# VHH binders against WD repeat-containing protein 86 (WDR86): the designs that were tried, part 11

Target 1, 376 residues: WD repeat-containing protein 86 (WDR86), of Homo sapiens (Human) (q86ti4)
Amino acid sequence: MGGGGSALRVCADHRGGINWLSLSPDGQRLLTGSEDGTARLWSTADGQCCALLQGHESYVTFCQLEDEAAFTCSADCTIRRWDVLTGQCLQVYRGHTSIVNRILVANNQLFSSSYDRTARVWSVDKGQMSREFRGHRNCVLTLAYSAPWDLPSTPCAEEAAAGGLLVTGSTDGTAKVWQVASGCCHQTLRGHTGAVLCLVLDTPGHTAFTGSTDATIRAWDILSGEQLRVFREHRGSVICLELVNRLVYSGSADRTVKCWLADTGECVRTFTAHRRNVSALKYHAGTLFTGSGDACARAFDAQSGELRRVFRGHTFIINCIQVHGQVLYTASHDGALRLWDVRGLRGAPRPPPPMRSLSRLFSNKVGCAAAPLQPA

## First folded at step 1 (VHH)

Design l3 (framework vhh_7d4b_2)
Fold by ESMFold2-Fast, scan of step 1:
Structure l3 (fold): chain B 376 residues (1-376), chain A 128 residues (1-128)
Amino acid sequence: as target 1 above (376 residues)
Amino acid sequence: QVQLVESGGGVVQPGRSLRLSCAASGFTFSSYAMGWYRQAPGKQRELVASISGSGDSTNYADSVKGRFTISRDNSKNTMYLQMNSLKPEDTAVYYCAREGTSYDELWGTSPEYYMDVWGQGTQVTVSS
């Protein structure tokens, strides 16, 4: 609104910071989860709050919006399922004994990770835990699911992957691969020297990518447990990851996003402009969107690394971003959900570069005999 | 019982050095990235330096690059900040912080690295 501005709407109904944002599959609704202990459903057409989801007894850490149901998890140790039409709580999932940090709904199953050192899978309809995944030595922060039909259809792989595989990341410095049907830990992915904060799966390639406080990303074969690659150029914790078209994008406490060839571990671009950590990232149609601890969101040309736009208005860290159509959604610890017009920033799909250009990238190389300030 | 305790602050003349220490207890120290933050009167808290759990990666604010060095000894559960060539503008309360996974400790602050545990702070004053 206004000449030269990208701002469409400010939604400031939450009374505490927003921790997560989820877009419905049809793009018509948004779900936000807040420190105020509530979740809110919003219409994407006008930015109006459609429903207030009240019932959690502590802050909401994460949420996921499906077509007819909303799911939230909380520091109150519970997960809740809500009817999107009425805002009524349909089910409470009880059993975790500490903060529930992440949830995932996939294959008509609800998965959760908790500070209680477990991950769990629940019957969506019955509200009862069907499996407990116990073995991590500290908080389970993140999780991802690989369905059986997304894995290699060999007799050996089907034997290992009956019911799908759950991958979990923990503050114990490991990721673990679990067979959902048995609850057994098939693999422990060892190599990180700090907490595993974020995790994405390349399901057709049966590869997991983990980001850690040790400033590395690691690629793992989830069937063999083999470490395939280490991505080493970040200078701070890897906070968020996105996998797009054989490229890994990583947002870091070092104030950069890096783009890597997933198959080689080569860093092909570094996106600089943020004054604080990169807390959120989303690739959409040739544009890389970022959210930062500096309270700004940014749009970059994903191919060139060129900064195209800075979205200013938030006053605290942006915890989550989402793009749908020509609108960027930013959710901040300032308690506001903001909608931004991204018309003119959407590019045509661009193929990944076939090779790295040294003129676009600077390698950070530290040696005991090298002066850090000297050019290579 | 998770705790961070800073020591080593004091009053020094411009151009001198101080070494700050942060003793950690109640958690697996090597599993967490750690940082030093500072807050001058009337200013917001800002990151000075950070270090990965292994100690292999470090990051510095532009204002302190070349003057300050962060390090850690995981066998002693201790992190250090060596501050050289101190300037009057370095005067602040310095805080040790553990990188966290919760946003509730961030309410009313803007730490760069999602810090969830803070020390009590140690005063550094650079004056003649």
Scores: ipSAE 0.000, ipTM 0.172, lowest interface PAE 16.5, mean pLDDT 82

Design l4 (framework vhh_8dlx_2)
Fold by ESMFold2-Fast, scan of step 1:
Structure l4 (fold): chain B 376 residues (1-376), chain A 127 residues (1-127)
Amino acid sequence: as target 1 above (376 residues)
Amino acid sequence: EVQLVESGGGVVQPGRSLRLSCAASGFTFSDYAMHWVRQAPGKGLEWIGNIYYSGSTFYNPSLKSLVTISRDDSTNTLYLQMNSLRAEDTAIYYCARDSGTEYDFLSGESTYYFDYWGKGTLVTVSS
């Protein structure tokens, strides 16, 4: 308390590593999914565990928290929907035949990606699979949804986008664009020479950005399947991506984050300080936050690339981070969820270097000092 | 000197149970998570499951109903109980020490790294 500490709370109730965290839209609750096979609901006001979500028969890989419902997916091949007030399991989504890696809830539809080489869409309320997307030759790791949108005077493209488009990224080295209404593969995005690990869409949902083990990011037109740009400068796998205001931020196994102009592919900044891979990344109000395999989270000035703060306390890789208001949330494979105070990063100017001692000032004025500090 | 020695393998009939043991020495066994891994003839390595220092266990979903992992820290011994054995369970079974569990972003999953392995024990399931 009186120590002005950046750590507000340490939540250590999980008995295994935390793989993901999700914050409620109102910021009052958060959800963690763990290797211990459970998910937990936490109050952001006091850091207390509000509910224990038990039912999965293997580790939880991912989770998403909505206002009234929590969603989890698991290595047990299922997805579960939970009541946030009671912690009761309301629905089990069965059909995947291997690990479910990612889920996404949009427009009362649930999307999932799996190691079984498929993506699926489910009715949230009925628990029934509406569509199966088959065609990838290996695990489907990531997905994104492009909502229905107005297309310029192309009847076939208009029809294709009427029900929305699902974009999937796979260890087969491709991303695929699927027409949700038909289940048909509209485009296969070919160019990567390694697994597609991460995927984001721009705000209108027209351009996909993919990050790969081949150390590149690629930008694609999702309707034409055209490769628009290749972002080359990383020296290791591109693990995580965030797109903000026509800037692409990428976290890599090369231990850096790079910032790129989305429209040109030009690298404009490199963020260095990490001792291991950059596993998580979040932009918030002029600050870039990172989570690393070195067990530290970091805050950088996004404009200058200057490191402003290192958050120490975790003992294993940070798998997920989130920022809301004045709080950074970090979820680690060490089994802990940590809440950090980031109030001091709200545009507070960097203090000038401390004043020199009186002796140093007088020594400098007379022009000489013994025992220089630098090795030459 | 770190040593892991598997035992309990042999020929067993389909549908029967078998318990494998792994005797650990040369380190503080209670400080480490431990894993079981198998390799069937002509196949790659298949992760069976692990047990953390806390006693928490996680299993390959394809095998969860068929196996149980346990440990006895007082005797530095790791166990694998296998039930309802099938011909496809014929494999060399390895005990492995966790060198640090971390999230592997190449596959989008948590992966396990091993610094020491036993030499393995052969299980043959035959009618």
Scores: ipSAE 0.000, ipTM 0.146, lowest interface PAE 17.2, mean pLDDT 82

Design s1 (framework vhh_7z1x_3)
Fold by ESMFold2-Fast, scan of step 1:
Order: C-alpha cells, then structure tokens, then sequence
Structure s1 (fold): chain B 376 residues (1-376), chain A 125 residues (1-125)
C-alpha cells in the first residue's frame, strides 16, 4: 500500500482474481480475464470499464485483444470472440473437453491449448476446428506460433513449414512441434524432467526456449528437434520467459529473474529484490519490469541489474504485466488492474527486504474445477 | 493484516513429543491450504507437511512421515503439528505458512504467502 510507486489508476470492478491482461495494438484499450468468469474492456485514457464480457460458465484463464475483437478462453472448455463496441459474444469455439489454458490469434487463425491434452486451430470467422494436435500425454499449458516466412527456405524446411509451425508445452515434460497444415507432430522436444510451464520462440533462428518445473530453461532447434543448450542456475520452477536482444530473461519460483546469453546459456545477471516467486516479466526500452507473488511490481535497469522502482498497492500475486508508452499495467489475483506512470524512472536502489517465503510446485495436479463466484 | 502466531515450541528430550499450534487471522482460514516449514541452524528451509483447506488431504516429507501429524480446526482458525519420537536433528525454528494455490495459465503453482514469527524447538539431552 502506497510506497515507492503510487498507482495512476486503480480498476477494481472484478469480483475475482485477474488471470491475464491484453493491450490493444493501438494502446487505447485493455482486456482483463478473471476468476469471476467475466472479461472486462477498459479505456487506457481514463481507466474506466467500457464493457463487461459475460457468458463464460467458469473462470477465464487467458485473453487476447485485437482492434475490433476480444478473445477469451475458460475453464468452461470454450473460447469466445466478443465485439469490442457492444460487448456481445459473436462466436463460441466448442470442442475442447477440459480447461482451455492459452490462446493465440495469428494469420486469421485461432490456436488453443487445453488440459484435454490437445492443441487446436480454429477458423476465426467460421468457428469450426480446422486441425487437432493430439499426442501429448498430459495437459497442454503453453503454445507459440512460427509463421512460414520466419522459417528457412530450404527444400526440407519448406515442406515442414507449410502453414507454419505450432510449438506446444505440456505437463508431460515435453514440448512438441506441429506442422499446422497437416496436423502432424514434426518433433518431440525431450529432456525436461518436469512440466513445461512457459515457452518463447526465436522465430528467425527457429529456436524454442522452454521453462520447466525442473528449474531449467532449454533451447531447442524446432526443425531438427535437437537440444541446443541447458540453462542451469535457477533453484525453483521457471514460470515466465522473455526473449529480447539475444538475451533470455527468466522469472522463477526461486524469487529471482536471471538474464542469460541466448546463444551460450551463460547467466550474466541475477535480479534479487523479490520476496516471492516472479510470476510475470516484461522488457521495455532498457527496463526490466517484473510482477511477483509478493504483490509488488518492480522496475530494474536491464543492463546493470539495479532496482529502480517498486510499485506497491496490490495485495496478492501479480499474474500479468504489460508496458505501453509511459504506463505499466499490472493485473493481480486481488481482482485489481493498476496503471502506473513509469515516466522519469529514477532513484537510488532500495536494499531488498529479507526473504520470508518460497514458492514451489507440490504436484503435477491439474485443476479442471470451475472457479466459484464471489461469496455474497 | 494477515497474521500467523506459532506457539508450543521449547526444550524436549530425544524420543519426546511436542505439539505446535498456529493461530491465523486476517483471511478466510478454511479456504487455504496450510503448511509447516522448518529451518535448522546453518541449514536452508525444509518443507515438512501440508493440509488442504477442508482438512481432508494431508502430505508429509519423508523425514517426518509416521512421526508428525498435521491437523486443523477451522472453527478456531488454528493449525496444529503433533510431533512424536523427536530426534536431535529435529532441532529448528518451525514456521506456519499460508499456501496460496495459483491456478493460472501455467498450471498449478503453490506459494507460501505469509510466514509467522516461528517457534524454536530444541531436542537435546
């Protein structure tokens, strides 16, 4: 509450925790998805709720905002497309048989990953499944897409890259590379000894980086399936990843962010001010922003590792952060969306407070239960 | 506003028994899993036992299984650890920890949100 970074705006209309936030391409609107089973559209100019997106029968796990359409996925096993002007549901994507964990809209295609052990691609306009990607032995948590033009123009890669490549990460300890046009599994990326929680692509280099409950990050060639390197120094689950300027940033249950040379696996910096897990991270213009289970967001000088600012106000874990222009957006399990002015970041770093907590994964327990509504 | 207060620590002889209590306030106790964690002198933190919000499910570290029993009384907002057959290696500060279960896009992750001040247990002749 208060402290070294007062909120520019506080948006507290959700009746349950916020699981994700998405910023429109023009930066004028935000979308939040909540445990209360709704998504909300917000104006970035005044922080006002513009529309309530109601229709899901269980908590919203993820969302993506485009200029004219909002997309949400839910523990109710559906994905929904919404009109951003009216807040009306335009399309329901049905077929998954368990929690839909992640979606991605790219090249007028909708991709989804689910606890039902499948990923799927859907026609945005028709609402029908185009392909099912089946082969994982457990929940599919993460996905990323590599477009055909981002892949090598060789005869062998040309056939594999038809329609692009989908990469999925699973609680079965593998990532899989799928040819979108055929639905066939091109590669299985084996090596992790725990769930794959997060994934990012270096599309020009056809490299996937995966973060796991086994406390490692692994780099893979998505065309050959070869493990290129292992990043070993975290002491807890790797929860989130950001790839920028040939550097990998990783947020961990060990309460640190680490910065690694993508090409060698060498750890070049550790960011240590967090009191609980690092649940979210975002690089923007030389600043590393983090969201933590300690309810604080932080801004670090990415080159030096120096803590520049602490954003205090949330009361529970920050699940997602985004930066646009001079504003940091934080979405928390406390049910609040906060907007922070990051103009003129400066100040002497504060010594990190003593660590009093830890984060860990007790089991590979998949939750298919619907989130309860707020008690009356 | 979240507070955890541990009591029941003290000096005990090897083979003896001790019961720890943790009184919680500032949150809906029955909605959260609770845990016991300890820190021996010069050692890191060791998770010992966990109990679900309802009390229907319990788990134990191999080092204490069969000797320690976790329980809770949701009407009293109190967590308990019954410690039997205590050994000198059980000497540590014992902490009560509120577990925050997160079911977000990456699956299940458990975080110890709040820790009490701890209570010292010394097992020595």
Amino acid sequence: as target 1 above (376 residues)
Amino acid sequence: QVQLVETGGGLVQPGGSLRLSCTASGFTFSDYAMNWVRQAPGKGLEWLSGISGSGDSTSYADSVKGRFTISRDNAKNTLYLQMNSLQPDDTAVYFCAKEYEVTYGSGYTYEFDYWGQGTQVTVSS
Scores: ipSAE 0.000, ipTM 0.171, lowest interface PAE 14.3, mean pLDDT 82

Design s2 (framework vhh_8k46_1)
Fold by ESMFold2-Fast, scan of step 1:
Structure s2 (fold): chain B 376 residues (1-376), chain A 123 residues (1-123)
Amino acid sequence: as target 1 above (376 residues)
Amino acid sequence: AVQLQASGGGFVQPGGSLRLSCAASGFTFSDYAMGWFRQAPGKEREFVSAISWSGGSTYYADSVKGRFTISRDNSKNTVYLQMNSLRAEDTATYYCAADTEYVYETSGEYDYWGQGTQVTVSS
């Protein structure tokens, strides 16, 4: 392809593949979780490893970085909380009986999904399981959480609202909606004919979007359990999803990303430059960034579908990507974290700054190219 | 192929003057707005001044208004910053930046950046 990237740094300290990366809310720190059984905390300012988080007895599958704490989960059946200043393990969450695949921290609650067929919620401070969500017939791969304030005050929703709703996706081909306060299964979302690999919530719309090995995305009402739409055109597993505005972006084993209208299921754009599966995606400021099994990351103009840049350097699948400021972060199964300069990428014509933006001083030119412009 | 080369910095006494230049190559200079930013030790990059593609619009930070003048010569692919009545607080590395659509006070919005030139105002 016609692009090239400006490599800023290569962080090759991990001794095994990197499975996930997480940025701190302030963007100053980055956490990586690795097959080498460690997590590492990095400074985004200089790319230096600030802390080595050691203690897991098997590979780290996922991680999440908060302001003062790092969370990791592992094939060792545990979740760990770490102090970001000292790198010391502050808490071990024990109880899962198989690989912990995903975690989610929200509202001082820790949620987990496991190959043991359960999801769980834990007290962050006490380290004890508060609820077990049991009912899936196979591995629970993915999680999403809808907070109580996002739920309507109807009689149907009132019972569910007290602790929020947890949504889980499983290799059993279903997603399930759970009442967090009771641990009861509120809905089982049936329709997929293969494993549910990825899940995102439109919480104000009470809609779950699920991506499956059956090559479809499905939209569900999480309160009624009704299937609202099926998104059909992918020719392989749907591996990753991102919801931005009213658009769904999906990355697939068919080597494409597709962009869909969330409300209708209409495919409005296909991005076709990848040579292998699309394993990661991130929308940022009019640019779609992707990570692929072909070891390349790519940047596309999200509106036109035009390939703007190819980031070459990794030697294995890119498992996770993140964007902050003018830097793209890529984490690969090759064991490297790479930082890329994304300055100078031009997406679609920039939308006008949000109303009440205080950073814009003036427009350089008429935004619609209303020319001929007369000499000043 | 894009380059912005800032020059003209140096040591100057309070009340003195300097003229900074930023020579651009690798893009259609006349299509871009140009900005100057500065960064003092231990501080973030702050906006100094900006000029539209034609030179018809200019903007200045309140701290430099009336003392600094931005100008450009599209035939030479160069933007200039004339700095008069310099003060100790003007001591910083000065950077030029280019943007095609909008001029922002925030440095992260610009497409291209130069290497910078050091200005030291001291007796």
Scores: ipSAE 0.015, ipTM 0.553, lowest interface PAE 7.8, mean pLDDT 84

Design s3 (framework vhh_7d4b_2)
Fold by ESMFold2-Fast, scan of step 1:
Structure s3 (fold): chain B 376 residues (1-376), chain A 121 residues (1-121)
Amino acid sequence: as target 1 above (376 residues)
Amino acid sequence: QVQLVESGGGVVQPGRSLRLSCAASGFTFSDYAMGWYRQAPGKQRELVASISGSGDSTNYADSVKGRFTISRDNSKNTMYLQMNSLKPEDTAVYYCATEVEYTYSGDYEYWGQGTQVTVSS
């Protein structure tokens, strides 16, 4: 527990590691999903646990919080929708045959990606699968959605984008672009020589950015399938991506964050100080926040690259971070949710602590694939 | 120098219990997570259970949930694995592991010598 100078609260109610953190659209509520098989709803005003969401039969891999409903997915092969006021399970989405790794709720549709090599779209209200997206040759780890109104208003683009486009990233080394209305694979984005771990969309530019275990980021035209750029400077897996103000931020197993011009692929800044992989990223109001396998979160001046603050207290990899109302939220495999005051970011940063977290002992649903088998 | 020494293995009949111990030295024990791995002949080494440095967080493989309990005593620099309702499928060499320094490749830094657990009639 403890805290430290910037610490506001330690929420240690989960009995297992926290895999993901989701903030409500209004910023009033926070949702955590845990290895303990539960999700918890928290008030951002005081950091109090408001509800315990119990029902999953294995660990929760990911979650998304909307204003009236919480969504969780699990290694139990299901997705669940919960009432945020009562904590009651309102719907179970059944059909996946392996771990559900990511979900996304958009346009009253629920999208999912699974280790069963499929992505799916479900009716939120009816609980029925609307489409199965089958074609990947290995686990589907990540996904992003481009709504019809976000795409160019040309006859060809409108036909391709009827009902929107789903983009998926897989351990098979490809991303795929799917037409949601038909379930057809429109494009296969080929070029990566390793698993696709993370994905962000620049919807006005119809561009997808993918991060891979091959240490590159690639930019793709999602309508033509053309590879536009390769971002080459990371020395390890690209674990997380954020797109903001025509800049791409990437967090890597090489212990750095890099900032790139999205349109040219030029690396304009490198953020150092992490002792292990960078597992989480969030840009907020000119500050870059990071979460790391070294159990520390950090705040950098995004324009200069200067380290402003180190947040110490966690004992395992930080899997997810979020910022709202001058508060940083960190969720860790140590089972704790921590709240930090970010109003006072001025002053000399403290040196990082010695490495003491073991991300390898707790499954991180974003990041490195299992080590190769060695002969006995 | 980091040292891990396992004990408590043996031959037992199905349905019986064993408790494995791992005595650790050469690092600040309470600052580091630890885990138990097992390896059966001809199979890959797999994670069975892990525990945080404080002992507040634990994780288990699906095959052992409800039967095995991991714990630690930071005052004695010792980690334990309580194995209940043992099955023939639990037969393996059990290894204690910790990682006091991250490597770029993510390789494991420290393992114990292993202790044999055999479950047979």
Scores: ipSAE 0.000, ipTM 0.230, lowest interface PAE 14.1, mean pLDDT 82

Design s4 (framework vhh_surovatamig_d1)
Fold by ESMFold2-Fast, scan of step 1:
Structure s4 (fold): chain B 376 residues (1-376), chain A 123 residues (1-123)
Amino acid sequence: as target 1 above (376 residues)
Amino acid sequence: EVQLVESGGGLVQPGGSLRLSCAASGFTFSSYWMSWVRQAPGKGLEWVATIKQDGSEKDYVDSVKGRFTISRDNAKKSLYLQMNSLRAEDTAVYYCAREYTIEYGDSYEFDYRGQGTLVTVSS
């Protein structure tokens, strides 16, 4: 090894698999949620555990870290808010009757999805449920929120978007669009023939992208409920999605990542190197990072699809990854959080033009001083 | 709703036997490879055994070969692990797990697992 790009740290303090990893908005702290029923706060500066968050009575499924507060949800049917300075539990959100799978904090509101077939919105400060979104016929696995200011300013869109729109994805094979202010289901997005596992929103375009066990990604207009596109070429479940710069990246049980033009549904790249399912995705500065069931993380050049590095050390599926600065964070069901140096994988500025490219701008200069110029 | 519910764990003395069961619901059980995975206290997950949809192929981690037997009953939508000659190092929470696909996964990859059943091997 060249000294750069080596493993930085192994954090093995959890006594059970890690299900999720959340980076603080300022990038100074990380939160991990574990099968051991705890969450842990870590400093990104030195990788030290800063706080142990204890109180859940079953495994933690998901977490979200904000600057002043940490949020966790659990198979114990509760969501908890924690003070990041003291590690004290500040609020318990009670009401779900089965596993809480995902949460999202946005616009001082807490959203949750559950195996009890409902999604809910809660007052962060008061701990009270504001709305129940009931209508799915099976577990609600995933959710996303579109704020009112992210939607078109038309009378129809304004009425539909009062208080924002919640989009939910379910094992019932549908996604649903809910008006947060009323609790009403405005759209049921029908077309998938299997569970909806993952969901991302293009908020300016009012488009939802859903990934399913039916091996497709579908794009939907969340205001009209219209299916806009079907992305067909995966040969296994679509497990994770990332939308960046008008491109959709999808990680699949078929052991590939595919990159698609969001607006046309054309597959422009396929990333092949995984021996198992692709369980986690993160685009950062021209590099695509992946986490896999084969216990490896990988870094690819996003433009070319070239594999640049394989990160080896985990012994089981990588459930979540994050990138901040020059560090990749991988959280695995093996119970370890690993920090990796990703120096040298950053997108480099385009190389300066070769010396001969300057001569092309002045081709025939001896015979044609008025030749057109173009930027070099 | 996909559910996997384990049972049969408990306290057993070294050299003893236990039979674990897993009840599956919410999917076509007969279409999936199934596995048992365990997590010892303070350790990560370890794959233990896998079985093909029809029961025709079985595989085991080396430490349990000759001691553990995986089996299934597709009519009852149930998966089993017969554990014989138990050792202190077999102490773990045991999870029933569904594999993603036989085409794009292998014997220890899975998309769903149950909440687990604790096996403690101690005198």
Scores: ipSAE 0.000, ipTM 0.255, lowest interface PAE 11.2, mean pLDDT 83

Design s5 (framework vhh_7zox_3)
Fold by ESMFold2-Fast, scan of step 1:
Structure s5 (fold): chain B 376 residues (1-376), chain A 122 residues (1-122)
Amino acid sequence: as target 1 above (376 residues)
Amino acid sequence: DVQLVESGGGLVQPGGSLRLSCVASGFTFSDYAMGWVRQAPGKGLEWVSDIYSGGSTGYADSVKGRFAISRDNAKNTLYLQMNRLKPEDTAVYYCAKVEYETSGSYTEIDYAGQGTQVTVSS
C-alpha cells in the first residue's frame, strides 16, 4: 500500500507510462493517455476499464474527456475523437507536422498546440482546421482559451460563436495571445528568459499566469500585453500552476509548491516534503494535492501548509492527478492509474524507518516530450 | 532519455586515491538527488554516498571520512573523491539518480549508469 494512504484500486493495464488523466464533466468516467499509444476509459464507480481506444501510431501526450466524446493527441501528429460508449474513433484531425502536445475543447471548438511551432483550431464535427496560429519560433507546449463573454467587452453573437482569445506558451520563451476569429497574433508576452511550460487564465480578470524554466511566474494583461507582476522565489523551473480563489499555486523543480496572492505577487506559503520536482497540482475543498517525481502524491492543508497524508505505491513520476468526490486519482509514468480514498484526512503519517533499496532502475520524465530550448 | 556516464575508475594500490566522475543528461540535473552505489564481485549492491539537490550529503559508515561526494550543476556532473582506498573498496561503482534523499530517512535509486570498475590491489 505504501505509507499514509490506502489505494482503493491499482489499474495497471497500460503497457507504457501514463502522460495525462482527464475526468468527464459528470464525474462518471476517467480517460488516460499513454506512452503505449492507447487511451483508456475507466468507470469512476468501480475503477473498471470500459474501453480501449486504439489507433494512434505513437505515444499519446494529452487527452480530454467530455460527456459524449473523448479527445486524444499524439506524437503521431494527429488528434482523435472517440465515442465514449463504443470506443470507436469518430474523427482524425490531420495537419500538424510534428508532435501534438496539448489540446483543449471549449465552446464546441478543438484547439491544439504542437512542436511544429503552430497552434490550430478545428471544427469538432467536420474535422476541418478553421485557423492556424503561426508565429512562435519554437515548440508550442501549452494553451488556454478565453471566451468572448469572459472579456470586458460585450460580445456580439457572431463573435461569441467563433471568436475569443487563444493564449499559447512556447519553448521560445514567449506567450502569445491570438484572436481566434482572424488567426492574427494580438499580443506577444515577452519577459521570460526560458521556456513557458504552464499557463492558466483568470478569464474575468483577463489575466494570464505563465510558469517558466526561468523559475518565475509572470502575470500578464492579455488585452494590453502588459506584464503586471513577476512572482520570484522559486529556485527551479515552474512546472505546473493552479489558480483558485485569487491564489496561485505553483509546483516546481525546486521540490516545493508555493502559494501566492494573485493580485500582489506575495508568496504566502511554501509547501515542503517532496523529494523531487512537483509535477502535478490540484486544489480541492481546502486541501492541496500534489504529484511528484518522487513517485508520491501528498495532501496538505492548503491554509496551514501542514502535510496531512502521503500516498505511496507508484514507482515513477506522477504526471497527472485529479480529485472527484472522496477519491484521488493519480496517473504515473510507471503505467499505473491509482485510486486513493481521501476521506478523513488525518495528520501527517510518521516517516517509515530508513530503508536502503538500491536495486530499482527507472527512466525519468517530467510529463513533457521535449526539453525546453534556450531562448535566442 | 536519462543517461549517466561514469569514468575515473582503474587499478590503484591500497592507500591510494581516485576521483570518479559521472556526466548526466536527459533530465534537469540540479533538481535531483544523486548518489553512488557499488557492487563488489559476487555481492549485492551497497549504497556508498548521496548528495541532495541543496547540497546535503550522506555517507555509508564504511567510507565515511575517506570519500567525499560533490556536484557541479553547471556541468551536470557528479563526483566521488576516494581517499585512503582499501582492498574492500574493490567494486563496480555506479552513478545513481536517487528517488529518495538519505537525510529524509529513505534511500532508493530510480536510475543507475553503466558503471566504472575500481580495483584496489598491490
Scores: ipSAE 0.000, ipTM 0.149, lowest interface PAE 16.3, mean pLDDT 81

